# Ledger of designs, part 4: VHH binders against C4-dicarboxylate transport sensor protein DctS (dctS)

Target 1, 216 residues: C4-dicarboxylate transport sensor protein DctS (dctS), of Rhodobacter capsulatus (Rhodopseudomonas capsulata) (p37739r437to652)
Amino acid sequence: TLAHELNQPLAAIASYAAGGLNLFDQPEPNLTMLRQAFEKMGAQARRAGLVIRRVQDFVKKRTPQLAALDLSEVLAEALSITAPVAREHRVKLASLIEGRIPGVQADRILIEQVLVNLIRNGVEAMAEGPRTGDDLTVRLARAGAAVTIEVMDRGPGISDAVAASLFDPFTSTKSEGMGMGLNICRSIVEMHHGSLSHGPRAGGGTVFTVTLPVPQ

## First folded at step 1 (VHH)

Design l7 (framework vhh_lunsekimig_d3)
Fold by ESMFold2-Fast, scan of step 1:
Structure l7 (fold): chain B 216 residues (1-216), chain A 122 residues (1-122)
Amino acid sequence: as target 1 above (216 residues)
Amino acid sequence: EVQLVESGGGVVQPGGSLRLSCAASGFTFSSHELYWYRQAAGIERELIASIYSGGYTNYVDSVKGRFTISRDNSENTMYLQMNSLRAEDTGLYYCARTLVEGYSDTYYFDYWGQGTLVTVSS
């Protein structure tokens, strides 16, 4: 399983860290053994990174069921799926579809996963910290040769320090999470030749932007 | 100072071959994930191939079996061997690295080179 494969290198890192701290606490620490502990931690971190990359590549190499996709329909379904968790946290879900949105060539299930994950993350951000409002809005619009999907929350926003590690699987703020949802979202969007970015929302909060190309 | 320099592009007939190079300096090459992107005139750049620090490789479906990405950590150089070229492969080819050592954050690219032009005509 993915959890088992990731827990192995993570447990090894924790073990080497504990051993390294024990060496540090000795009156005359063995610097050679400390260096070896750090080297082994680095190797296990790279192993964990390979597991994540293989998951990303598996998603990308999956034969995508590419079809003309109506993003408005997928958005409606994603909002329906996330409505119960939004209600539980008193978050108002809204959508704004600006103009006529052209079809995109995409895998419906994978794009739905991206939207559900981004909406759920926004709701959780608003539940956990100070918020500047109670709305989470998803905007769908055409921007030149691309369609943009903007997931806009009213949570505490993302600092520069957090932004630098946002897609790092080891920076999760949740007891059960590893931040992998955002990495998977990025991989899915990239397999569709799009991009996933983020920025501050006017009035407070964060905007996650998914950009997908319009077929020529 | 981080630098990435692409080379090896040119004009070739359909079915021909080219080998692109990306020479890197200013960072620890062996610990970074590296990417080849392609940009045709007037369209968004697209990921063609990737090679991770651990050696795992990945390709867009249209080039699988025809293109091979590789790296030489001792020379700080990444390559893209392109075989059985098609008119659709025409474009500017860019190499890119991740911002964070050992972890892929493609939206945080530090540097892109000027690209190398590949033209395939029938």
Scores: ipSAE 0.000, ipTM 0.098, lowest interface PAE 16.4, mean pLDDT 74

Design l8 (framework vhh_lunsekimig_d3)
Fold by ESMFold2-Fast, scan of step 1:
Structure l8 (fold): chain B 216 residues (1-216), chain A 117 residues (1-117)
Amino acid sequence: as target 1 above (216 residues)
Amino acid sequence: EVQLVESGGGVVQPGGSLRLSCAASGSTFSYYSLYWYRQAAGIERELIASITSEGSTNYVDSVKGRFTISRDNSENTMYLQMNSLRAEDTGLYYCATYPDDLRYAYWGQGTLVTVSS
């Protein structure tokens, strides 16, 4: 849930603050360890900020604020935000950008939310079940009048039973992890006149595909 | 809703080539990813290749460089070009897709590929 996801980085911040304060009170404080504590607090604060933005976007039922968007930059930021959770679960994040990716008309915050949600879902799927590899790869490519973003994990795949409830807005999120997040992602992508689909990945795992139109 | 029909299977010698086709009735399948699965006798069905609606492809390591997946949305058909065939490639080849509701995989009946001397 959202509350649990927000409390995790807040608890980490409190822990680093307590540790830093303890170091500060020593006769000769270790300045390197103090710097590390502050750097880790900063990283966790950024993580908390992303969770808050996701909550705000979920509550905002407004028309998206569309602007020309560089998807490569948004992907780089999403990978940066998800790197700590990937590292925690021993998942290697990779990106493949195939050719020149044109700008799309999109809401930066909403599309970043979609990418973060899909990457985190893939990492968590790889953590929960047997995995067929260590990589989670995000591919950007242009095909005709559209740009595709493929989030490819090496988890156990999605069973037919899980798939049936994946985009169901009335299904409990407890049984499907981030089921509500996936439904919100689909709504965001559809607001951008795109599509969100999923299927099995060759060699094992799942692919989530986001398709966005190229501006005229 | 989608019905898939595979064709192009047959008997071929090692090192030979074969092209499989998967034709779909209806049009909704053309908006989604398409998949080729292989099932050998007594072995679970495995995903060997996939192609998105926009043409991005993925392959298992054992077929990379030998097999090429492609699609023709105007003909509602997907292909698998198989080169440098090995005895281990013998099996039933199925095409599959996840249609508009994303809740069910639709499967074809399968086409048999036998690689033997």
Scores: ipSAE 0.000, ipTM 0.238, lowest interface PAE 16.6, mean pLDDT 75

Design l9 (framework vhh_lunsekimig_d3)
Fold by ESMFold2-Fast, scan of step 1:
Structure l9 (fold): chain B 216 residues (1-216), chain A 120 residues (1-120)
Amino acid sequence: as target 1 above (216 residues)
Amino acid sequence: EVQLVESGGGVVQPGGSLRLSCAASGFTVSDNYLYWYRQAAGIERELIASIYSGGSTNYVDSVKGRFTISRDNSENTMYLQMNSLRAEDTGLYYCAREIYGDSRLHFDYWGQGTLVTVSS
C-alpha cells in the first residue's frame, strides 16, 4: 500500500537519525558511521520522493466522481476536521465568504482533502516559525469564470532561499509529510481543471490559492 | 505540457537596458509562482526575481531597484525589465515555474535560456 511504501523510508530515516545522534553524543564519535547514516538518510529521502511522484501520477489517472458541490459546505467540514490541530497550536480558524458562491463540478472527497491539507499546512507553518498573527483565514470568492479558495496563514512565509531550492534534488522533506500533501493537492486541483498556487499574505504569512472553474 | 520560451537577450553596454520575455504555454501566468534565474559560466544557477500569484514580487539584493518583474495576462507572458546593467549581470537567464507547490520537486521546468552580455 501507499502507507506501507511511505512508512518504510520514513521509518528508516528516523532510525538512522536516532542512531546518528547516539553516535554523535559519544566522547569520540565515529565520523565514518555518521557519514554513512547521512548517506542512507539521503537515499531514503530520494526513495520517498519517488513514491510521492508515483502517487501524483496515480491521482492524475483517477477519474474524479464529479457532482455539483457546495464549497461553503465542504469548507465548513474541513474547518471542523482541522479545529483540534488548530487549537493545539493556538491558531484561530476563520472563514470569509464573499458574495454568492456558485456550485462547482467536483469530487467532494478529493476537494475536502485539499482543504484539510492546506489548512493543516498553514497551522503547522504557524506552529514552527515566527508568526505575524494568530489567525488562519479561508476566503471563498467568485473571480470571473472561476471560484477562488484562499487559505491564508500568518506563518513566516516562503523566502527567496526556499524558492531558490525548489529544483534542488537535495531539498529536505518537511517533517510530518507537508510536501506530500501539497503534491497531492496540486494533482487533485489539476484533475478538476483548476490551479493551485501560493504567494505572500499582506501583513505577513502565506496565501495558498485554489481556483476551480464555474460550470457553464 | 508546460513550455517556457525566453527571449530578449543580447549584447548591451554597461548602464544599458534590456527587457526579457518568458512566453508560457500549458498554464496561466496569473495563477502561478514564476521565477527568473541567472547562470554565469562556472557558477550555479541563482534566483534573481520572483512573482507570485497575488502579484507580490521579490528580488535578490544585487538587482533590487534595477530589475522589475511583471506579467501580461492577456499575452500569457512574464517579463524582466533590466536597467542600469553591469558586467556582473552577464549570463544565461532562465524562467521557471513552480510545478507542484513544494521544494521536493525533482523535475525542473526551465526554459532554454536567453543570453545577456554586458560588455563595453
Scores: ipSAE 0.000, ipTM 0.112, lowest interface PAE 17.1, mean pLDDT 74

Design n1 (framework vhh_7nfr_2)
Fold by ESMFold2-Fast, scan of step 1:
Structure n1 (fold): chain B 216 residues (1-216), chain A 121 residues (1-121)
Amino acid sequence: as target 1 above (216 residues)
Amino acid sequence: QVQLQESGGGLVQPGGSLRLSCAASGFTFSDYAMSWVRQAPGEGREWVSSISGSGDSTYYADSVKGRFTIARDNVKNTLYLLMDSLKSDDTAVYYCAKDRYSLWGGEYDYWGQGTQVTVSS
């Protein structure tokens, strides 16, 4: 639910604030740990803001606010936001940026939400097992007139039955807190004149591919 | 007050066609994605098709692809489902549903009363 998605980052902020206050009250406060607490609070506040803004943006028939976007920066932020859930499930997040990635015209908030949702989906798929490895890798590369973002997990893969209902809102989802799910991710990517597809990962698991056009 | 009212259901033989309509009122129709959801006797809800608020994007369940077409008329505030090559498995109550978003999010806040479609010889 929206409330559940918003309560998660707010609870995390409250937890880091309480921990920070405990550190602050010690005779020799650990300033490095305090800095980390504030950095984590900032990341969770940005996550809460993203949830609120996406609801506002769609309710009002908002056209995506396209601007030149550095996908490497957005990927770094999405990995930072998803690091706690990956760590909880013993998944190692990695990024692989191949060559120079050109800027794309995209809505930063919406594309970041897509990446967060796809990474979280992959982590949850690996958590339920069986898994063929412990890494979830996001690959960023240019392919002709497009940039591809591949979210590659080591989960059980997608059966034909699951593939047929993957974007169905009434099919049981693997993860609570996945937000609006894969159908809104597809809608967002298509609004950017891109595509969202999936396939098997070499060595086991699933690859979700986001393709975005490069301005010519 | 938001209101959704379905019509066009009925009894049809296998291979036949039906056109369902959903008249919407009480909100800015073009600002929201709309969906058709069905429920067969003794079964849960099954999503059938969705269309974005602008009408630019359409989505279909694999079981109906190539047979059903979703459309909307934003001037008349009406959603349509054109059903062709009907099969006995299509027998269900068909509901019109309003999404919370302009793009298909799959989060529905309002539902119609439903219209019965029966495919039988």
Scores: ipSAE 0.025, ipTM 0.446, lowest interface PAE 5.9, mean pLDDT 82

Design n10 (framework vhh_7nfr_2)
Fold by ESMFold2-Fast, scan of step 1:
Structure n10 (fold): chain B 216 residues (1-216), chain A 121 residues (1-121)
Amino acid sequence: as target 1 above (216 residues)
Amino acid sequence: QVQLQESGGGLVQPGGSLRLSCAASGYTFSEYAMSWVRQAPGEGREWVSSISNSGGSTYYADSVKGRFTIARDNVKNTLYLLMDSLKSDDTAVYYCAKWGDYTLEREFDYWGQGTQVTVSS
């Protein structure tokens, strides 16, 4: 539902951009209409920002309904939810559960939302960019006093061709909805006293790591 | 507040070696991938190397592959770059960089102040 609320201003921006480009192609473009298109795009961008802020504030304001959670069960459900989109993009979903995973104190709905969002983002990265394989693997493991959930895609990852562009402060931000998803994931994980990080995957792609504390 | 402090740079002759260090504070170091980035005089920034949060995966730019080694010590919150067979083209300011924790795009959300490496002709 919240995603639909964000999609509305994003769709409006796309519509105004298309209309503006059409006006540019006229022999004598109507500059007043072009100005109005840009003003409306700016207003919709600000609206999208407010929606993102409200979603993050809502997640932070909501007291997590913490209960003993079986992460293997939640992972199975998240994989089930994302299977159709993975199949559509020819991505093979796999899970690897290493040893016995202890229960964590977590809000099931919020953690499932994190997993679905990270898996979906990985599938979309593999669909839209060059990929080094067709698997997306989620690994569950215990690491000391924490449980780690690693979502590993075979998307473009860090490449020598892309390396030089990583450092441009004005071109590295392409968060067309993805930044919202990661920001909400980070907020949810932090509410659970955990962390969300990312890095390169061996053989190409990206790894997103969620760390959650194990009750002592 | 995230703080990254580089050290270990200096003047070295071609074929020489240096070890760069980056002391990290203000965040949980062991949960983030880290990178080294350099900027030569009059040129743009160039990615040099990256290491995963556990140290299990390392990646290198073609220009340094086989000559540089990236490593980390999660107990000491320190990132290293071991530089062998240095060339004049390696002359640059070297920056320690932390990956962002809320974007899919490969942008670094924090950089240190840098350490100068000069390889004499």
Scores: ipSAE 0.000, ipTM 0.120, lowest interface PAE 16.3, mean pLDDT 74

Design n11 (framework vhh_7nfr_2)
Fold by ESMFold2-Fast, scan of step 1:
Structure n11 (fold): chain B 216 residues (1-216), chain A 119 residues (1-119)
Amino acid sequence: as target 1 above (216 residues)
Amino acid sequence: QVQLQESGGGLVQPGGSLRLSCAASGFTLSSYYMSWVRQAPGEGREWVSSISGEGGSTYYADSVKGRFTIARDNVKNTLYLLMDSLKSDDTAVYYCATEGVYSIPFDYWGQGTQVTVSS
């Protein structure tokens, strides 16, 4: 629905640009029609900007409701939510909880959405590209003063070119997506004083790592 | 359960006025960026107006500027759209909506309210 609202003004801009270029290439360009094309493009760009600001404000306006959170419970719920899409794409979901995981101060709903999005993205990567295996594994572990959540897929991995734009708003390798998911996940994690990073998975695929601080 | 319920639509003559309401339950409107979106028969969805959470900055589509006003009553947890100088082109089902993130599925929509501007 949001993709529809944003794609409409963007498609209109592309159409006016193509039409304007066609007019410009004529022996006697119609300057009045060109001016109108640019005016319409400007109006559509302004509309697209309002949609973008609206989406960004939505995330900004949800102040985190920090409370003591059991990450193993949130992970179980995220895996339950994503199980149908994993099954559809023949992906085996697994979890590894290594040792005692201390509680963190976090917003349950926001952290759950991060996990759901990262798992869903991993499943889709395995569905769309060459895969090196059929498991997607999420690991919980304590590392010093932080807890780490590693979402590990067996997809094609991330090229340097794709990696450079992964966290840009609206960058999408998915035909039906806007690419906002990873950008928003990073924003949510950073609001929790954590970090979101990625790297190659041993044996092929990608690891997305969420790090959250352990309270004193 | 989160619900948005629109009301206030109806049949009106060109040049007339209507006031649409959107009552929210299960969440607090002032915490969200709220929008009115319309869908005319046979057309896609068109954004009409938005209001930011606390602070109340308002935005309007060029087709409705000067004619429509978006407002919020935080005590009643209700969003409004005041529509003046209605045109036949304004005929549509009007929805109120929160904005979610595309990959994060909490995009709340109401059932809509029909506005018909007679010819």
Scores: ipSAE 0.000, ipTM 0.101, lowest interface PAE 14.4, mean pLDDT 75

Design n2 (framework vhh_7nfr_2)
Fold by ESMFold2-Fast, scan of step 1:
Structure n2 (fold): chain B 216 residues (1-216), chain A 120 residues (1-120)
Amino acid sequence: as target 1 above (216 residues)
Amino acid sequence: QVQLQESGGGLVQPGGSLRLSCAASGFTFSSYWMSWVRQAPGEGREWVSSINSGGGSTYYADSVKGRFTIARDNVKNTLYLLMDSLKSDDTAVYYCAKGLEYSPTGYRYWGQGTQVTVSS
């Protein structure tokens, strides 16, 4: 439902852009109509932002519907969802499942959104700055009484300033970019009695680690 | 092989002061953020303060702002927490931790911590 609601304002933006380009190509462009096209594009961009914010607010207020969850299946779906944006930015998505992964008690929709958000953030980080490689790898492994999901990018890494912004949910970074998405991911993971952390990736880049408890 | 050794805790009266130290080894201390986390009896862990690799940026929990000061000595590989105007609710085991994490449960605790008791 998010894709449908988001695709509508995006399609409208594309339509107004095409119409504006057509007006530009005319011998005597109507500047009033061009201004109106840009104003409507701006309105649709703001509408897209509100759709995203509504979904974020819904997630924050949702009570988790816990059920036995196969994390390998959820990872496969998250990779499928993010494959188009990864291809657009020339990022190779890879997965590494180490050993037998036990089921966890989790809300499938919420955990899928965490993985999609972390993978998309990694792809965007690799697109924005210098890369140390072309792969974004998601590793799934068991460590004692916990399962870990590591989203490993080859982007420029996290500076001290960015790290501080990620930690403090009340910083000015919460309005856009990684800050808001990561705060929601943290809330979802904490609802599942897990943790979300970050660190440097060997060879360059960043690792975001989701830890979820295994029922005992 | 990360090693963190906390010290400097003790019994102090309300309004008193303590200085905690954390001796770090097994990693490039000057390259990492460092944090202090505490755990009161019967409660979960609470993040207290963090300092960036160079020492130029410091962050504090609202409960300790204006009373605590975090500092580091990159030559001595030592992290400090200077605690002023101590209150009974500051009573906890204090741990130093490598890095900066989203929540207190994300930190790895390598040392035994140092007990701070604010009473009588």
Scores: ipSAE 0.000, ipTM 0.148, lowest interface PAE 14.3, mean pLDDT 77

Design n3 (framework vhh_7nfr_2)
Fold by ESMFold2-Fast, scan of step 1:
Structure n3 (fold): chain B 216 residues (1-216), chain A 120 residues (1-120)
Amino acid sequence: as target 1 above (216 residues)
Amino acid sequence: QVQLQESGGGLVQPGGSLRLSCAASGFTFRDYYMSWVRQAPGEGREWVSSISYSGGSTYYADSVKGRFTIARDNVKNTLYLLMDSLKSDDTAVYYCARELGYDSWPFDYWGQGTQVTVSS
C-alpha cells in the first residue's frame, strides 16, 4: 500500500536520526559515521518525495474512470484489505450502512485507495497513541444531495496545531505516512467534486468525513 | 508475458554520450511509470531516473541530474535514456524497469541490462 511505501523511508529516516544523535552526543563523535547518517537520511527523504510525487502525478494525470459505483461494495473490499493490520493492533473494524445508499459517479480504484488510507491511518493512530475504545467504524449515509462516508477511530484525536497542517506534505504528525496519505485522499476526493474534512468523535477519537455528490 | 529489452550500451571515453533504449512488450506501456536503474561491479543497484505515464513528469538521481534525460514514446512502446558528459563513475549495467502501479517501489519487471563502460 501507499502507507507502507511511505512508512518505509520515513522509518529509515527516524532510525538514522536516532543513530546520528547517539553518535553526536559522544565525547569524541565519529564525524564520518555522522555524515553517513545524514547522507542516508537525505536519500530516504528523496525516496519518500518520489513516492509522493508519483501518487500526485497519478492523480493529476490519470483520466478518472468514472462509473456508477456501489460504495457499500467498495467499503467491504477496503475493510477486507485492512482487516489484517486491524487484527494485529487489536482494533475491531465495523461498518454502518444507514438506509439506501445511491450509486455515485466515481473511479473505483481511487475511492478504494481513499478508504484504505483513512482506515489504515485510523488503526495506526489507535496503535501508536492512547485509545478511548477499540472500534474503528465506517458509516455510510445519504445527506441530502450527497453521500457521506465517515471513518471514525478511537485514537487520541487531533490537536488544533496539527489540524492546521494536517494536509501539508512533509509536516510531522507523529504518525509516519499519515500526513502524506491524507493529502492524497483530499486530492482524490476533490477530483470527484467532493470534500474531505475531520472532526472529533463523540466519546473520543477522530472522524474523517468524505462527502461525494449524488448524480443528477 | 512482460518483456523489456535494453540496447545502446557500449564503451565510450569520459565526456562522451550514449543513448539507451528499452523496447517494452506484453503490457500496456502507457499505463506504467518506467525507470532506469544501474548496477556497478560489486555494488548494489542505484536508481537513476523515472518517467510518468505520459512523460509529463521526470525524476533524476542527484548524481545524473543535468547530464541525463529520460524520455518515452508511447506509440513505439520505447523508453530512452540520453546520457551526456559521461564519467568513469557511470560505468555500470543499466536496467530498464517497470514500476508496480502507482504505489511503486520495488519494481516488478526488469530487462536483462545493457553494459555501459566509460574509460580511456
Scores: ipSAE 0.000, ipTM 0.110, lowest interface PAE 16.8, mean pLDDT 77

Design n4 (framework vhh_7nfr_2)
Fold by ESMFold2-Fast, scan of step 1:
Structure n4 (fold): chain B 216 residues (1-216), chain A 122 residues (1-122)
Amino acid sequence: as target 1 above (216 residues)
Amino acid sequence: QVQLQESGGGLVQPGGSLRLSCAASGFTFSNYEMSWVRQAPGEGREWVSSISSSGDTTYYADSVKGRFTIARDNVKNTLYLLMDSLKSDDTAVYYCATPYEGLHYSDEYNYWGQGTQVTVSS
């Protein structure tokens, strides 16, 4: 953890509190300066909150909490989270579960974030460019000793030029949204001993494929 | 206080090699994923490579894969980038960083220190 980064806003809060108390001890306290002290304390408290969020994200990245995971449940949650943005852009979210999907050893929160990011990415691609259809389908299937998760959009597809910088986290065409770059999604999947790839979707669009190993 | 200090840059001929180092202090280095990011003159920032906290997993931008190797020494709190087969388009200031990606606010990309200049020129 970055204790110094958290201690900076906490020290500032303590300083503003001490200054505020000194103002209260005046015969006629300056209420404008007291309000400013409280406003500055509030700003530093929000800054401390951002540091805590960053620390939590780093902890999640360091050691995945691997447990037996039902991917169909995680998919259902990811679809629920992305449903409002899909509806806003007139995208029909669908899931296709082919056969019995075995449990995988994975960190539920990290895999859910990958799915949410890939689905949101597909919805935005369909909203911004020419569409070949209205559906975004997520397919779960067993392929040998692995489970595959295919996120299939009906957007304009990925050109060779775009593919060359696709996993660059600083070359994003998005200015807003949940936006872990595709590169961080790949990193999360690889720390689960899986892979993330992409290709063209039959009938137009893009398929992002997540492959996760099945414990033997 | 968290501090990252880069070194090892310089002028090199095309096809040459350089080794960059980043000395880390003020935090538990072994608990954090570390990255190299570069910025060429007149261009935006470009992620180059990342390494997991243990050093077991590495990630590379397609433009450098097969030519660069990222490594770390958790005992010495040092991050490395070994650069082979350098090309003119590798010319940039190289920064080491702890990634904060995905948080969507102004401080999500932190660079510590001044970076180290790499110039590939004949």
Scores: ipSAE 0.000, ipTM 0.108, lowest interface PAE 17.3, mean pLDDT 75

Design n5 (framework vhh_7nfr_2)
Fold by ESMFold2-Fast, scan of step 1:
Structure n5 (fold): chain B 216 residues (1-216), chain A 121 residues (1-121)
Amino acid sequence: as target 1 above (216 residues)
Amino acid sequence: QVQLQESGGGLVQPGGSLRLSCAASGFTFSTYGMSWVRQAPGEGREWVSSISWDSGSTYYADSVKGRFTIARDNVKNTLYLLMDSLKSDDTAVYYCAKDLTYYGSGEFVYWGQGTQVTVSS
C-alpha cells in the first residue's frame, strides 16, 4: 500500500537517526559511521519524496469520488503530514476553525493532496525569508453558500509579475512526473465546482484561498 | 530579494553544444527545486527539466531526454543546463525558475530574465 511504501523509508530514517545518536553518545564515536548514517538518511528522505510524487501523479489521473467530507478532519490530517517539513524550517503550523463547518461533497484524497501541497509550498516559501512571523495558519470558515480554506503564510509574498504566470501550465510531456503543481491544485478544486485564488496577507506573506460550495 | 540571472546562450550550429548557467541569490538556494523552461517564437512555454534540492532527482521533457543534463552547484548557488546535440527545434529563450517546493514540482514563483539560444546553420 501507499502507507506501507511511505512508512518504510520514514522508519529507516528514524532508525538511522537513533543509531546515529547512540554512536554520538559513545566514548569514542565513529565519525565514519556517523557520516554514513546521515548519508543513508538523506537517501531515504529522497525515496520518500519519490513515493509522494508517484502518489501525486496517480491522483492527477483519478476520477473524482465525491462523498460527504468533513473538512476539519481533512485539515487535521494535512497538518499532520506537513508537520515534519514545518518543523525543519521552524514554521509554526496553526489552524483556526470559525464556527460550524458544513460538510461538502468532495473526494477526500484529492482535497487532502491540495491542502498538503498548499501548506508545504507556504512553509517552503517562508524558509526563504524575510518574514514578519513564523506561523502558517490555515483558516476554515463558512462564507455564504461556500466554505473557505485559507492557507496563510508569512513568506516574501508574490509580485504581480510572478502572479500572472503562477498558474500557467507547461505544454511538454514529462519523462517522469514533477508532482502536483499549483495548476493541478486549481484543476482539482475546479473539478469540485470551487475556486483557488491568492492574494497578499495582512502583515506580509501570501494567502491561498480554496472555496468549495455547500450542497443545496 | 530573489534574483535569477541566466547566461550562456548564443548562436550554435545543429549538432552543437551549449552550457547555460543561472546565478541565484536572495534565498537559500540549496533548499529548493529548480527548473529550466523555454519559450520558442510564437509558442507557449515548455518545461524542459527540473532538479530537486539535493540533485537526487532529475526530470526531463521527452524532447530533450538523452541530450540535455540538468545540474546544480549548491556551494556556488548556480543551476546549469548542459545541452548536447542541439536541433533547430531547441531555438528558444531559456528561463531559470525557482520552485515553491524542494522536489521540483513545477510550481514556479520567481523567473529570470532569460537567455536566447538560437540553433541554425
Scores: ipSAE 0.000, ipTM 0.140, lowest interface PAE 14.4, mean pLDDT 76

